# VHH binders against Probable acid ceramidase (asah-2), part 28

Target 1, 379 residues: Probable acid ceramidase (asah-2), of Caenorhabditis elegans (q09551)
Amino acid sequence: RKVDNPDFQPNCLVGGPDIYDPAQSEKVLWFDVNLDLPPRQRFQQIAKAYKKEIHAVFDVLNYFLTIIPGVNAWELIGNMTASALDKGMIMNPYRDEVLGIAEVLDVPLGNLVFLNLFYEMSRFCTSIVAQTEDNKDLYHARNLDFGQLFVWDIAAQSWGLTEALKKVSVNINFFKNGKLLFKGSTLAGHVGVLTAMKPHKFSLSMNAKVQPDIINVAKWYMGAYENTDLQFVMYFDRWLFENCDDFQCAREKIAGVKLLTGAYFILGGANPGEGSVLVRNTTSVQFERKLFDGANDWFLLQTNYDPDKDPLFIDNRRDPGNACMNKLTRANVGMKGIFTVLSSKPNLNKTTVHTVIMSVTKGYFETFIQKCPNPCWAF
Key: E = the ipSAE of ESMFold2; O = the ipSAE of OpenDDE; V2 = 0.75 times the mean of E and O plus 0.25 times the DockQ between their complexes.

## First folded at step 13 (VHH; framework vhh_ozoralizumab_d1)

Design f3 (from e6 with W103Y F106W; at its last look DockQ between E and O 0.29; V2 from the best seeds 0.00; counts 0 for: pae E 6.0 > 2, unsure alone 63.4 < 65, grease 24.9 > 24.2)
Fold by OpenDDE, look of step 13:
Structure f3 (fold): chain B 379 residues (1-379), chain A 126 residues (1-126)
Amino acid sequence: as target 1 above (379 residues)
Amino acid sequence: EVQLVESGGGLVQPGGSLRLSCAASGFTFSYYSMYWVRQAPGKGLEWVSEIDSEGSYTKYPDSVKGRFTISRDNAKNTLYLQMNSLRPEDTAVYYCARDHGEYNPWGSWTEYFQHRGQGTLVTVSS
């Protein structure tokens, strides 16, 4: 089923002008996080550096929530989240890490935790894992789409939240015992990782499901998971990189972890053929797609829909993305090629915050702040 | 090397009070959030209180909120649990625990609180 947006047509940039500029990745700063420090201290330097920008994110969210007159929804949400925290719903070290950030930002802990939760729920993405023609390298990339439904700026033709999130995009080198452990991309104020790579070991990106696990979140707020050890998936991602040293380990842990919400785990390894998408519900793997398995070939592209289901006609990023990858061909798999694909509409849209491109085998990790010039899909 | 030694348990009447203490050693006490957990006969490990490393943030489950108070003295490497308005359902072995420091994906408090003492028995009975 191929249904195009009635207003815009997909536009694959493959074969067009070179738009890949590695210098642009330098706009996203790198920070070092020392995991040997007390949790409260680990992310404070990032919070300090981006204090203004993080507050801007809060302002956008607050503005959106204040559209409803008579209720301070932002405060209410903060209080509710704080109450949930008091029920022991977020475990250390992550709670203390967030607490440390909150102290720096001088914001209520509940609001900051809500922001973290929000990132967990609304991460619409395009993820790609692709094997080079010579089978020597694997590339793993992801667009982070975030901000839909939050304050469309008619004049700027952009989402206010998306723009605010662009300004808080950061890269992190995670250190342990004085050594680099892994690299990740995240948003300042968040203690989880959105996209991560352990050089020469494995890489991971995680996409949200379009089906709202809002019910589980609601249950979380109501204390249904009190005295349980269910954690946010993004915190699991950090754990994964701290505790696994290869593709198989990561895959096994992803398959077995208990989750608050389902998700798509896009996993890349260091060996040929080590690329997979694990479709997870809260308890098990529903489906797994592997490179060179069955109908799958040299790449996997995953958005926010189950592989066996059609995307919404208004949000079909899958088919155009696949078509664009096919146009790229296996021979052109690389930083430039993958960047071109992920810069193509509708995979690139007005909600796209950034593009991350990784190569486990090459040790490459680049993050690009994105902009979708008009005409561009709103989401 | 992590050592936690609980004390203060005993028999108490319903409505009574107890104060538990925990002596910590073998790690930098002031760097870690600390917990009290309990295990009733035939039940699993239950989280009952948490305090951050600086003693500025505490939280409790609804089952003990308003009745229990966790505190710490970092200079003495000691954790405390003041238990008031005790109920028969509070009967359990109480453990002082430190978080494992790592995420536990398996949903087991027992695994998360591997660093715990031998416990002290609290019996609430008329």
Scores: ipSAE 0.024, ipTM 0.416, lowest interface PAE 4.5, mean pLDDT 88
Fold by ESMFold2, look of step 13:
Structure f3 (fold): chain B 379 residues (1-379), chain A 126 residues (1-126)
Amino acid sequence: as target 1 above (379 residues)
Amino acid sequence: EVQLVESGGGLVQPGGSLRLSCAASGFTFSYYSMYWVRQAPGKGLEWVSEIDSEGSYTKYPDSVKGRFTISRDNAKNTLYLQMNSLRPEDTAVYYCARDHGEYNPWGSWTEYFQHRGQGTLVTVSS
């Protein structure tokens, strides 16, 4: 049966043994991506290095999507996505970047494009922005939780997709005009970034809504959607890091962009108090939670539910996460403290792929592959 | 300022061959997928070929597949279309074009082939 039951109580690790080891972040490799190269070449080195691991992700998705009786859904969705590409529905430079990856991988192009789109819609996450007590530093961190809808391995007590995704976790330094432009964390084979920072300027993570606007996604696939300037968030976030140099610019652009589906944008900046969660629908900001805004204080924590709605009882990472942050206290905000909170159950769970911790002010960027020791929540 | 200049059009007999050229300037040619599109008299634009930025991937509609070959020389900023086994239905003004559209979060992707040249006329008859 499901391991997420009342016998699995929240467990905040704050106050216990020190589990933070920054040397473990070296296990997630860094690659340089030169944006001055032709788009088709930009990601080929990563694709070559992770070819076997990316194929393993494809195998898991194919296995899950062929269990449905009488339907080869993996092939069908791949063909639909290839048709969308042929109709010009994926814009450059991202179109050619994905084509370059497909060339190295020898996989169906439509399935690779689908995988890139799929990461946007399925991320269950805990994102935190927190201000240190002395107001000198801002920390931004997130757990990427992915894979709970895929095959549960009863013997291993784990999700097959989640385990495969751990093996494709990579960090990227993006260069333009010969200079470092920004840093990001992503999954090999993907041309977007999942978590990113322009050092000393701003940082961004995006959480999916648990109820995305799937009608708009379906309309997009069918070519029937009239507002064609609605775009996937991951393409917008790369544009944002190329075109903004501070928190206020990023905040303004996030507020104005049109999106295919809603999302939570967790934004951190370099100056005291520069932390926001912008709750977006497809066309506008529904509302914004800010650091030190009367009702909020030194941290913001966002999962996958609108802040004014209760999470599903089987997926309440919000209340334990908030409690653990309060137990940490503002005085202990830092790489170690935030890692400890995000390694606490149920914010750490069986779907957790990795934890990213960033300091915008110091320019630190660390990614940790996670493992949730048994007993552990399924999600 | 994007500039695309097509050349090589003319009058040919059915079954004949023609090679079109397109000189590109005002942008980094090697970064963009390129297209040939055509417009028959009194009709809209029709896509006839695509090549990626490196020249490694090409695509054609069924109407020209096996008869037309797109190529590029990134060192010379030039796009080519080799047209063989020409038919009267291939009569059109041929344009080279830059890409389906470049990502801009406030722009429209529905304006296909907005950066194209003045065209070169191909007439297949007699």
Scores: ipSAE 0.042, ipTM 0.468, lowest interface PAE 6.0, mean pLDDT 83
ESMFold2 (binder alone), look of step 13: mean pLDDT 79; pTM 0.796

Design f4 (from e6 with W103Y S108T T110E; at its last fold request DockQ between E and O 0.40; V2 from the best seeds 0.00; counts 0 for: pae E 4.9 > 2)
Fold by OpenDDE, look of step 13:
Structure f4 (fold): chain B 379 residues (1-379), chain A 126 residues (1-126)
Amino acid sequence: as target 1 above (379 residues)
Amino acid sequence: EVQLVESGGGLVQPGGSLRLSCAASGFTFSYYSMYWVRQAPGKGLEWVSEIDSEGSYTKYPDSVKGRFTISRDNAKNTLYLQMNSLRPEDTAVYYCARDHGEYNPFGTWEEYFQHRGQGTLVTVSS
């Protein structure tokens, strides 16, 4: 079922001018995180470097929440989150890492933790894994769409939160025992990873479901999971890259971990055919899509909808994305080709913060801050 | 090499108070968050208090909140647990613990708190 946005038509840029400029990826800075340091210290350098920009993110959120008169919603949320934290809902080392950041930023811990949690729930994305024609390489890419419903700037024709998040996008080299362990893209102030790659091992991106498990989040705040091993998915992602060395390990762990909310795990490996999308609920794998399996071919594209369900007509990024990939053809799978697809509307929209393109086999990792020129979908 | 030695346990009446101490060695004490955990007879390990490395942040489960107070003296490499308004259900072996440094979502609390002392028995009984 293909339903077009009534206001805009999809526009696949494949076959058009070359828009891929690897130099643009240099605008996203790289930081080193030493996992051998005390957790409190690990992310402080990033926090210091982006203190102003992170505060800008807080300001946007606070502004949005102050629309409700008579209640300091920002403070309330912070206090509620802090209370939940006091119930042991975030385990070390992640708690201490966030605490370290909070100290640098001079912000309440609860608000920062909320920000981290917020990223867990509201990440709309397009993820792609694709195999090259010669079966030698696999590319894994993701658009991070974030900022919906948060302060639409009519003059700028953009989301205030999206723009603020663009300014805090960072890349991280994670080191352990003096050696590079894995690479990741994240947002400054966050201790999890949004998109990550262990060179020559595996890569991962995670998409949220359009219907977040808000009930579970509420339960989290109420302390229902006190003294449990439930954790934020993004923290699990870090753990995964710290503890797995191949596609199969990652897949098994993803399949077995208990989650607060369901999610889509897009996984890429180093060997031909090692690409999959695991649709997870809180306890199990609901569905798995694999490269070259069944009706699946040389690529998988995953947005925020279950494979067996139609996307909302106002948010159909799946069908246009698939069409654009097909237009690209397997012969043109690469950094440039995938970037072109993910730069095509509506996969590129006003909520798109950045595009990450990875190649496990090549060891490539590039992050691009995105901009969607008018006319463009608001979300 | 991590060593944790608990002391201060004993028999106390309901409503009574105890103060536990833990002497830490074999690691940089001031770099780590510290915990008190307990194990009641026939039950699993339960955390009862946490304090950050600098002593600026503490948290408690609802079961002990308002009654227990964790503190630390980094100069003395010592962790404390002040227990007030003790209840029979507080009867357990209490351990001073440091987290393993890595959280394993597939692990157990015993593994997470594998760095713990021999424990000190607290018995609350009339």
Scores: ipSAE 0.603, ipTM 0.836, lowest interface PAE 1.1, mean pLDDT 91
Fold by ESMFold2, look of step 13:
Structure f4 (fold): chain B 379 residues (1-379), chain A 126 residues (1-126)
Amino acid sequence: as target 1 above (379 residues)
Amino acid sequence: EVQLVESGGGLVQPGGSLRLSCAASGFTFSYYSMYWVRQAPGKGLEWVSEIDSEGSYTKYPDSVKGRFTISRDNAKNTLYLQMNSLRPEDTAVYYCARDHGEYNPFGTWEEYFQHRGQGTLVTVSS
């Protein structure tokens, strides 16, 4: 049987027909989470609403892990994670929040915690911050790419995990003391946020590094971080939105936090020029790229590679993304322009779960479930 | 005003058992995870056990796992620690603690236990 050639050229959609149409995206629902409730109760509404869809994600992961003969790997990783948690103690309020979800879902705590950690460590992404020409607004956007290591669905011509994750995509308004504190996009069953904004203050997305610090992860499973503050700082993003009120505060805290693995922090603010990419190792900022810093101008684009390293040959979303942003021009920065760039291949690919576009100044927060029409990159 | 009052400490032989109690008042006890922590002479605080707000999940460090059992009675606002197979290195002042429900990635885990009682002394000696 003859099939399409998998060797696809990049395709920037800037300059073509206007493809921005929110009505064609599947609806991503909003839920309110009240942080004044006991932690165990905070996420149970979302867990009840998405119970079937969360179990479908578990089924995909279980299927992948059971193709290894002679072992129930899903049960094993759940038991290993539970054992590692017994050696540490500092996850509240997040542990109690996850306990509440686990009870609604009737699942072992260890497997649910593993899924929460997995969502934090596996974020392959394109993140963009861009300043409008009139300096009145900054746009912050990202494609979240997940699922390139899991079962291909022949009928859908897509990844099974990616398709399951689209169905658990959810938006959350976090309330404290009766007031909106911040908003974010995440996956149902997760108590953190993947992409978030404190309206009129700052916005954040985090991209994973291609090579996580596997030795530190192994040390965590062995109990090396018992009675220290260096467990997982994956929940740091949520803490940041609960405890900072501006771009400078967020930037300073990101610079000072101890991390289990390095990451890219893409930070946007409410004032002109407040856009940064902080490249972190476990202890410090390796590099910072800023809007209008001499080397960068009106936009920053970050994928999953350090700025001084070449991307892997088969995963170069950096160069096509930069070229497409330059073709857009500063004058066309906005919801439609940024959506068009992030809908361009290979930045849109078969692992793309959702696209978020934010404006801190305007308080806009939009989440889009997109489809990548064939021919499309597998990852 | 948060109050935690520990009791049940004393002198016990190695291999013996002891049951500690903690009476809680001034807050909604059933909303909070509770902890036992201890401080041996000349040492810092050591986490000993943890129980969630409904009593359905417990945690122990390797040093006491299998020997100590935490429990709670939410109707009586009381936390318990059953200590079996006691060893001389278990000698410490034992504190009942409530975390304040906050996570601080820049602080120490000891700061999570600032809401604790005056303690009860356990001495394990022949």
Scores: ipSAE 0.169, ipTM 0.601, lowest interface PAE 4.7, mean pLDDT 83
ESMFold2 (binder alone), look of step 13: mean pLDDT 80; pTM 0.803
ESMFold2, fold request of step 14: ipSAE 0.097, 0.067, 0.149; ipTM 0.560, 0.496, 0.582
ESMFold2 (binder alone), fold request of step 14: mean pLDDT 80, 80, 80; pTM 0.805, 0.805, 0.804
OpenDDE, fold request of step 14: ipSAE 0.586, 0.407, 0.406; ipTM 0.831, 0.724, 0.739

Design f5 (from e6 with W103F; at its last look DockQ between E and O 0.58; V2 from the best seeds 0.00; counts 0 for: pae E 6.9 > 2)
Fold by OpenDDE, look of step 13:
Structure f5 (fold): chain B 379 residues (1-379), chain A 126 residues (1-126)
Amino acid sequence: as target 1 above (379 residues)
Amino acid sequence: EVQLVESGGGLVQPGGSLRLSCAASGFTFSYYSMYWVRQAPGKGLEWVSEIDSEGSYTKYPDSVKGRFTISRDNAKNTLYLQMNSLRPEDTAVYYCARDHGEFNPFGSWTEYFQHRGQGTLVTVSS
C-alpha cells in the first residue's frame, strides 16, 4: 500500500512555516439561503452574483467536449438530462431550485442539472475528521478535488475546470423559520452542499468512489427509476441537515438511505469519539471506520478508495495524508494544523479547488481557495 | 387545510378525450408546482404530469407524453389535464396533487403526493 508517486515526493508541511491565514477564507463569500422561500427563488441571488463565473464553467465543459468532432456533446448531454427530467427523475424542491437558477443564468435546464449531478458524482477528495488531545473538540476538513478529467492547460500548469470552479466556490448559511439551520460550502449553480456543518450538532463531507456506479447513472438517464424512491446523495445531504440534529441521527440515516451511487460519508459529531467514515454502496453500509475503534486512533482520513483497497499508485493521497497527520500529532489538531496537512502534497494537487475546515464543537467554518505551486501533482 | 377537488372524469372510448379540472384551496396555489397522478386498479400511484408554479415548465412520463397536457390558471386556482388519444391502460383514478413540500428520501410516492384530492375516475373502454 505504500507506493510513491513516480514524479514527485510527498511534502508534508507540518513543522514548516506557518501557512494558515484565516483572512484568506474571507475571499470565499457567504450567502444566505432562506428555505422558507419558494424553491425557485432560493438560489437566484447566488446565481445572479456569479452569473459570469458559472457561464465560464459551462464554457470550459463545452470546450472540453468539443474534442468530439461533429457532435455537440454538451448539447447532447443537456438534452439527455432534460429528457430524464421529463421522466420525473428529479423531485421537488430541487428541480424548482435548479429551474430558478437556470432562468437567471439563461441556460438550458438540462445542462445545469447535469452539472449539479456531475458535482455530486465526481468529487475526488481528501476528508479528515480528528479529535483534539483534550477530547473537547472535533475538526472536520475536506479538500475538494475536481477537474482531473478535463483539459490540462500546459501554459498555466492547471486544469481549466479546476480554476473555473475556484471562482464559483461559495459558502451558504441555510435558514429555516428565520433561524440558521446549517452552514455549507458549495459551488455557485449547485443546489446541494459539498461540505456542511450544523453548528454544535454534526458535520458531513461526501467523497465519491473512484469507480462510480456509472451503470446506475445510465439507467437513470434511461428512465429506469421513474416513479421510484431511489435518491441522489445531493438531495439526501440537504435532507439530512434539515432533519437531523445530532451525529447519531445522521449516521443512522446515512446507513439506511437508498442511493443511486455509492459514496463515502465522513461524519463528525459534537461529542468525543463521534467521527466516522461510512462506506456506502447503493443499499447498505459496506464498512464503517470510527475514531478510536480497532486500529483507528484520533483521526480518520478518507480519500476515494475503499479502506481495504490500495489506491492507484499515481493517486495515492491516502498514505501521505496519513503520514502527515501523524507528523502533526494529536496535540496540534486545530484549524492551523489541519490546514497545513491538507495543504501538503499530494493531498494538495492541481485539481484541488478549495479546502474546508470545520469544527462542530467550536462552530468554525472556513473555506480556502487553494493553489498548488510547482512542482505539483496533476491530480 | 390543503384542499384539492378533481372533476371531469368519466367513461370514454379508446381514442377519446377528457379534460380534468382541479380546484385548489387552502394554500398559495401559485407558489407550488402541481401534479397529476393516477392509480390504476391493483397498481401503485403513478406520476403522469407536472407543471411548475408559473406554468412555464411541464413534464410528462413517456406513457402519456404527446397525449396529455397539463396547464394551470393561477388566477382561478385551477389545474387542468387535457387527455387525448386515451387508451384502456389509462383507466385509473386521477388525482390532483401538490408535493409534500419536503423531500423525504425514505418516503414513498404516496407520501410525496399526500396532498391530493378525492380523485376522479377515468374509464377508457369500448
Scores: ipSAE 0.084, ipTM 0.575, lowest interface PAE 2.5, mean pLDDT 89
Fold by ESMFold2, look of step 13:
Structure f5 (fold): chain B 379 residues (1-379), chain A 126 residues (1-126)
Amino acid sequence: as target 1 above (379 residues)
Amino acid sequence: EVQLVESGGGLVQPGGSLRLSCAASGFTFSYYSMYWVRQAPGKGLEWVSEIDSEGSYTKYPDSVKGRFTISRDNAKNTLYLQMNSLRPEDTAVYYCARDHGEFNPFGSWTEYFQHRGQGTLVTVSS
């Protein structure tokens, strides 16, 4: 059911001036991460390169969490996650990768661990998978939106956390045995991937559910699990790219994994029609939407709500996004067309950090830092 | 070839102490978290202790916390377990084990310890 939003006017940029400039993707740097190195060394180059920008993220989080009278919540959260590390709740290789980052940063280890866990829960994302008209290419793209800690930066006319996260956006080429294994987009200081592609094989983005399973998170923190019983999605995502070589392998593993919390998995492949949205709870697939299956056609669009439920009326990115994709038409699916849709409001909003656009078949991977010109909605 | 050789087991009276050693070879010892696990007669494997690659982090189940101390010497490629205040229920074959090195979201904790030695028997009896 369509949700009316009379307080905000969508603005689909399809049919207007060409705003796609692939040179802008060069502003997000590429780093090589060699998975053959000891885990402690893998991310140190990135940490050194972004040391000041990572500290700025910490400063924003510290500022927000210390303006609450009577509680230094930033220190408390850091102590809790340091305790989780001491309890062995962060599994290798990810524990040692985080420790390696801590060796080159002057930040409290517990707060660095928190940052890695915090990125587990993406909110307000838009993911798209779309098949070209000639069936030769599948495009996979997403906006990453973060604005959950609402500290307004008056000079930037945007959210302080969102602006800090733009400056730590980084691309990674992951190498194993001297060969490129997969590509990912992430935030510097984080050892997971937010959006990833194994060129010519498959691509993945993950959207968080609005309603997380806080009971499972609490059980995990209290040590109720053996660390291999339930998984963080971000660790599972990296495992997928290290261990699957096609869409069907990835799809089957997504269906079978036990998860700490549910998520939306948006999966694209190299063969025609290989596009799916798998809606997971902690134990099973609740729904799967596939390209060219039933009422679905040449594209799938996923935000942070189950496909059969209405979005919250002040956060309806679904209907305007679908309308803008339909205005684009199948004939215009490509890097330019998809970038235009994801730069259209409200899918572009003040919480949007970056847009990633991938072509599995071509091996293209581009990350664009976004800005939402006024008039622009807060989320 | 990954090789782990435990030593230091034996017969000890209740309340006594014993120090186990594990000599490691065939891999770069300082890169890996190490573990002690034990198997009592007729029972399955039980995790006993963990230490990270640099020795900065150790972990124990409640059954041995305060009595057992894991340590490592990366220069000598050796893992240790100091066992104090031993009880008859500590009787078991003790194995040192290496983290498998791979995260497997479909595996069990016992799958992570397939690289372990032949074990050393500890018997706590009068």
Scores: ipSAE 0.029, ipTM 0.481, lowest interface PAE 6.9, mean pLDDT 83
ESMFold2 (binder alone), look of step 13: mean pLDDT 79; pTM 0.801

